# Designs tried in a protein design chat: VHH binders against (2R)-3-sulfolactate dehydrogenase (NADP(+)) (comC). Part 11

Target 1, 333 residues: (2R)-3-sulfolactate dehydrogenase (NADP(+)) (comC), of Chromohalobacter israelensis (q1qwn5)
Amino acid sequence: MSRMISLREAETLAVAALEAVGVPRWEAEVTARALIDAERDGLASHGLSRLPFYLAQARSGKVVADAQARVEVAGSVIRVDARHGLAFPAIARGVERAIPLARELGLVAVAIGGSHHFGVAGAPVERLAREGLVAMAFSNAPSAMAPWGGKRPLYGTNPIAFATPRRGTDPLVIDLSLSKVARGKVMLAKKAGEPIPEGWALDIEGRPTTDPDAAIAGSMVPAGDAKGASLALMVELLTAGLTGSHFGFQASSFFEPEGEAPSVGHLMLAFDPAHFSDGYLEHIEALFQAMLEQEGVRLPGTRRHALRRERGESLELPEAVVDELRAYAVSRV

## First folded at step 22 (VHH)

Design x3 (from p6 with D31N S55T)
Fold by OpenDDE, fold request of step 23:
Structure x3 (fold): chain B 333 residues (1-333), chain A 123 residues (1-123)
Amino acid sequence: as target 1 above (333 residues)
Amino acid sequence: EVQLVESGGGLVQPGGSLRLSCAASGFTFSNWDSIGWVRRAPGKGEELVARIYPTSGSTYYADSVKGRFTISADISKNTAYLQMNSLRVEDTAVYYCARYYMYWSGEKTFDIWGQGTLVTVSS
């Protein structure tokens, strides 16, 4: 049911599938690499299994297959219009411009509007960190959480990501969904015919529920309850708000093949530590060392870095996904 | 299937010129990745001589070759070049072209290497 495939083969296949539905080469490559990185990091839910949905949406026009992201720079703000294409090309273009500008100004923002699924939020900030910058990323998504005290989902799970370079080693990477648990866990419970633990979800009336079906019809509980809801609101405003994109409750599903474009928003911040103080890398290592003195403590991002090394140049993918991608690649739609 | 093939090396006198070519097959140049020329000389460490992002044309040069070497790329031919002028004895080395692959997370690695071409600068 699973198949081993090399990174190169996976990329080739993904790119071919994307090109078959009209995605230009560079955009296809960027997208493929984003999804492959998710696989490398052990985040299969955000990996190549997403690509069939992207492809279907491209074919239907929900995603503009040949969209070229437009970049405008004004002061410290980099505005990127994803033009209802895939998110990854827009992210890439934004990051590309952010790197030199952050070095020049010390702090810049990349605001991406009219976008799509942000993928693994930790990835673009890691990219920035590997360029010596401290970075944060925010994205809204189709609605999954209600405001605190409410019952109607308005916010996506709205991840917050953070990364910083480290001296002589891989960046620290924080990637947080603002839901208490991943929605996928609810889906698993449903599939298994099992109840979910209390505190995971609310039903359509805003009441706590342990019924997976009721949970799916309702909303996910924010991490930290009211605090998480507030953070999710902040993310909505910083992303969809600032970019004029769709809020969570206005955004179509990333999984439905047809319909209006999701048109969600992203925000990335990039800090050049050299503009803030001297000896940044040395200074932060003191904190990390203090953390690591405690036996049970791991630095965020440790797992993903380890998995990358462990996996090497191969991935294990569901055969069904590989077959579907291959079907697209040969169809030349 | 994927490969880089260098050509153009040889023997040249100090002050002379050579043009190296790096032809790619099995993959297409992208601005996401860069193509670099790396040289290895006996008794010396490996040195990145020059690098180019083929689409944007963004380039990097080692201090040792600035003003003398020019890296370029022809996308239509899927080939990178290194024009070497005012060659010095110290430029004697095996020159390799390589693709510097960048992952989405920003991690980079030279994942494709040519076989190398020998450049000898001698009187």
Scores: ipSAE 0.775, ipTM 0.956, lowest interface PAE 0.4, mean pLDDT 95
Fold by ESMFold2, fold request of step 23:
Structure x3 (fold): chain B 333 residues (1-333), chain A 123 residues (1-123)
Amino acid sequence: as target 1 above (333 residues)
Amino acid sequence: EVQLVESGGGLVQPGGSLRLSCAASGFTFSNWDSIGWVRRAPGKGEELVARIYPTSGSTYYADSVKGRFTISADISKNTAYLQMNSLRVEDTAVYYCARYYMYWSGEKTFDIWGQGTLVTVSS
């Protein structure tokens, strides 16, 4: 059962909840916006349902509630140490530095280490695209996928995101996880007592399985099989590798309050298209037009942008999420 | 409750000055948002007159008011101001203060509007 809540009320409540566990105001505002924006895009798994876990981890000290991200610029590389705080403030600090620097240099990297859940990878690249920059983003996560041919999960589902500005309209946004299906679909099949399709997951011995219990104990199949496994390895190296952070198999859960910080890594790349050629915005429309001439083709990102317009200034959330949000906002402990 | 409250409107002679205030309550000025003034004159549509990013101080002005109007913000008072000098009869309008909110994705919208304050420039 669902309830409607205004975006402003949800933001106010989330900020209050984060402040109550020691997250400073600005960091709380940034984090709340990230979670709310995920809800606006229809990405509930990355939205307000994560707030209780952040709160619990701030209380336990697994997340450093008042971490101040440390930013160092080394030429075209913006190094951000999240210092085991929440990811969203670190992302915000990196992006605000990246925008003017990319315009000056033509391309920059933002390398974020010692971090937590990246949220919706498409969002920060869209932010950069709305500033006129072409952007990519990568993040690793606690392990969910094995090397191709292996059975022990070593890689997270490791998103790859991309965005480009478009003249006079919303950016094109690509946001993909490297697992063939979301883990949530396996959990749903388990709850329903139904099998999963072959090709989604492997059991603990690395064998294909249709049993959701065996899948949960095992690993997820990469999107594109061996090629996806290679991409997930590349993301591990581009993120945790370059930043000296934990690889997926070393990273603690994003959901449990116990243990050491997850300490995952992120990488964002920002390109100023004007430095590369003249007329980029006009040029890319030829490709999009050719795509759209084909019946049934939609540009990536169109559905999430349509949802924003349909929802306007309100959210439809599960009743339990709304109740918890209101309860957390009054908590002082 | 999240609000913007305008004040400072009134009757002014041509050539005179007026200062509008826009007090924010229920939210604080942030690094990503800006505050703007939009006016609606009788029989005309709305016009964005001026906008300021309170944190950076970056400003925008419509051509119709450049050199005559100055927008400013006082973060400690959570208030934005529009100083209107050399007023003309054509500046007569209801002036609305609005927040230009930026979502995490970088999408922006005017999401909070004041009720407006009337400025009349007449003899």
Scores: ipSAE 0.510, ipTM 0.846, lowest interface PAE 2.3, mean pLDDT 91
Fold by ESMFold2, last read:
Structure x3 (fold): chain B 333 residues (1-333), chain A 123 residues (1-123)
Amino acid sequence: as target 1 above (333 residues)
Amino acid sequence: EVQLVESGGGLVQPGGSLRLSCAASGFTFSNWDSIGWVRRAPGKGEELVARIYPTSGSTYYADSVKGRFTISADISKNTAYLQMNSLRVEDTAVYYCARYYMYWSGEKTFDIWGQGTLVTVSS
C-alpha cells in the first residue's frame, strides 16, 4: 500500500538519515533535495528508493560521507573533484560557480570527477536554464552497453541532457539515456516472470534475447544502434576521459556497498545566449510554435512540469519506503 | 518545527528608520534558499520588497525601496534583517518574512511564511 507524505517531512527524514551516517548537514540537504525532486518528477528510480544504497555505501566507506568537493577555476573550465563523495554536492558547487562565470565569459564547462551517480541529468541543466543559461550535461556510469560489434559491456547508459530558458514559462528540458529502453524495465520483467520484447537487450554472446535473465547477464541495446553506441563512447570520453575518472567498465556498482568507489565523471556546459546573439528567447519561440502547430506534439519536459503541479507539496510513496525512511532517521537519535 | 518569526515592527515618523528581524528555526540557512520580505499594504496586493541568499550575500530589491532598504543575514544567528531607512507613508504595511525555497531543478516557491509584523509610518 502507498502512503502520502509531505515534501517537507520527506526532506527532514532524508537529511536526518544522511547525517546519521556522517554526511554533513549542507551536503545532506542538497542530496535530499535531489532525491525528492526526482520523486516530484515521477522518476522513482532516481528518488528516495536510492537512499538506502547511499546510506549503506557511506557506512562501508565506498562513499566518503564527509567528502568536501574541491573546486578550481581554470579560465572557462570549472574543475570539481567530488573526492568519492556523493555527486549532488559536487554538482551544486559546480553550478553555483558556473552561473556568474558563464554570464561573464559567455560559455563555461563544469568538469566533475571522482564522483557517484549523477541523478536526473535534466535537473541541473534545468537549474542553469532557470538562471537564463542554455545548458548541456553528460555523465558516464558503470557499464551496461557494448561497443557496436562487440558483446562485452564497456559504456554506461550515459545520459545526455539539454535545457534552454523560455521567456515567461518553464524551460525546455531534454533528458535522454542512450540505451533503447531503461534497464529497470528489464528488471521489472524479470520480477514478473515475463519475457522482454526483442530489440531491448543482447545476451552474453551478443545475440538478441527476450529472456530478462539473459539480458541482465548481457547488455542493453543502444538507442539508434551504431549511432547510439558512438554517442555513448563520446560521453565516456567527455566525462571520464576529460576528468581522469573511471570509464564504465572500470566503475563499480552504484548499488553495492562493497569495493572501491565508482569514481565516474560528469560534464556540464553552460552558455549565456546574450553573448551569442540578440533576441535568442524570442527567436527560439518560432521553432516551438511551429512544433506545437502539429497536433500531438509536446515540447520536451512538459510532462515532468505538469506532474509537479499535480503533486503539489506531497508525495505518494510505497509504504515500505516511508517506513524505511523513518527507521533510518531514528537510528541517529 | 520549521518556522520564521518576525520582530521589529512599529510606529515610525516619515524619514525615520526601522530594522526588522526574521529568526529561522527548524532549518539552517544555505546557498540553496533565499529569505525575502513581502509586504501587504491596505487595499493593495503583495509586494516582494527584498530578498537575500544568506550564504552568498546576493540580494534583490524592488524599485520602490531600492537605495532605502538593505537586507542582510547573520548565518551564525540564523537570522535575516531588513534595514528600512528614509521611510515614507506608503511603506506602511504588514511585513512578512518568507523562505524562497529552491528545488533541485531550480524551480522556486515561497514555502514558509512568518505571521507578519506591522510597520506604520505616520506623523
Scores: ipSAE 0.557, ipTM 0.867, lowest interface PAE 1.8, mean pLDDT 91
Fold by OpenDDE, look of step 22:
Structure x3 (fold): chain B 333 residues (1-333), chain A 123 residues (1-123)
Amino acid sequence: as target 1 above (333 residues)
Amino acid sequence: EVQLVESGGGLVQPGGSLRLSCAASGFTFSNWDSIGWVRRAPGKGEELVARIYPTSGSTYYADSVKGRFTISADISKNTAYLQMNSLRVEDTAVYYCARYYMYWSGEKTFDIWGQGTLVTVSS
């Protein structure tokens, strides 16, 4: 069963639950809003349904509940240590520092180490875009994909996100998982007792499989096959590599309550277009116009923006999730 | 009940000073959101006069009030303030306190408004 809940009520509930497990107020607010925005955008897989896992991990110590991210700035590099806390506070702190520094220098990097689930990769770049910056974001994750030609998963789905401001309208936002399909779709097929299409996954031996169970035990096929695998490797190196964080095969699960901290890495790049050329917004609109002249073409992010507006001030959440959050909220340690 | 309540408005002569207060109830100042003072003058549109992030202390001022107005917040009192010095006739307006809610995506909206307080600057 699903329940309708207002955005504010959802936020209140989420924050209360997070605080109950020892997350400080600011970190709780940031985390709640990140998850709620995922819901608003129709990305429920990255929304409040994730919070129970975070809460459980906080209780077990897998996530450091009271972690406060540390920020250091050296030149054009903003280093953020998430200190094995939640990712969203670290992201927020990095973004906050990136905005003025990018305006000053023209280009900056936010490198976040020792972090957790990145959430919706498009969100922080959208925020940067709303501040007038062009942005990219990268994150590694627990292993889900094997190197091309291999059979053992080493890389996460390793999303790449991009956003740019637009004149007088919402930013363009690209959010790409480097897996051909979302693992969630495989899970759905499993639940339904249906096979998955060919080309989605490999079994434990690295062979193509249409069996959902074999797929889950194996690896996801990279988007674009070998090209996707290479991109995933790039992301792995740009995130976990540069930050000294765990590679995908070293990272514990985001969903298991027990174990070592995942300690994954993130990288964000922020460009101030004013440092590159004059008339950036006008110039890029010419491209967008040309794109939109073609029937059926939509700019990336359009659907998400539309859904956000359509949903308005209410969310539809699984009742079980709401109940679980409420249970945490009342069980303050 | 969630509300913002302004106080401190009134009649003042040019060159005078006023201090506006904005008391929040039903919610606490967020470490993520900002508080702004927005004024509406007769025949003119809305103008964001000043904004503060209560936690960081980061402030914004409209050019029209820079050097004359100071926005501040007391988290312990859940109250924001606008110190207005060197007031001018053109500062005459209804001043509203509002919460500027920021979504994770960076989208912002004023979602809570006070009732407003009238500031009249006249000789």
Scores: ipSAE 0.694, ipTM 0.918, lowest interface PAE 0.5, mean pLDDT 94

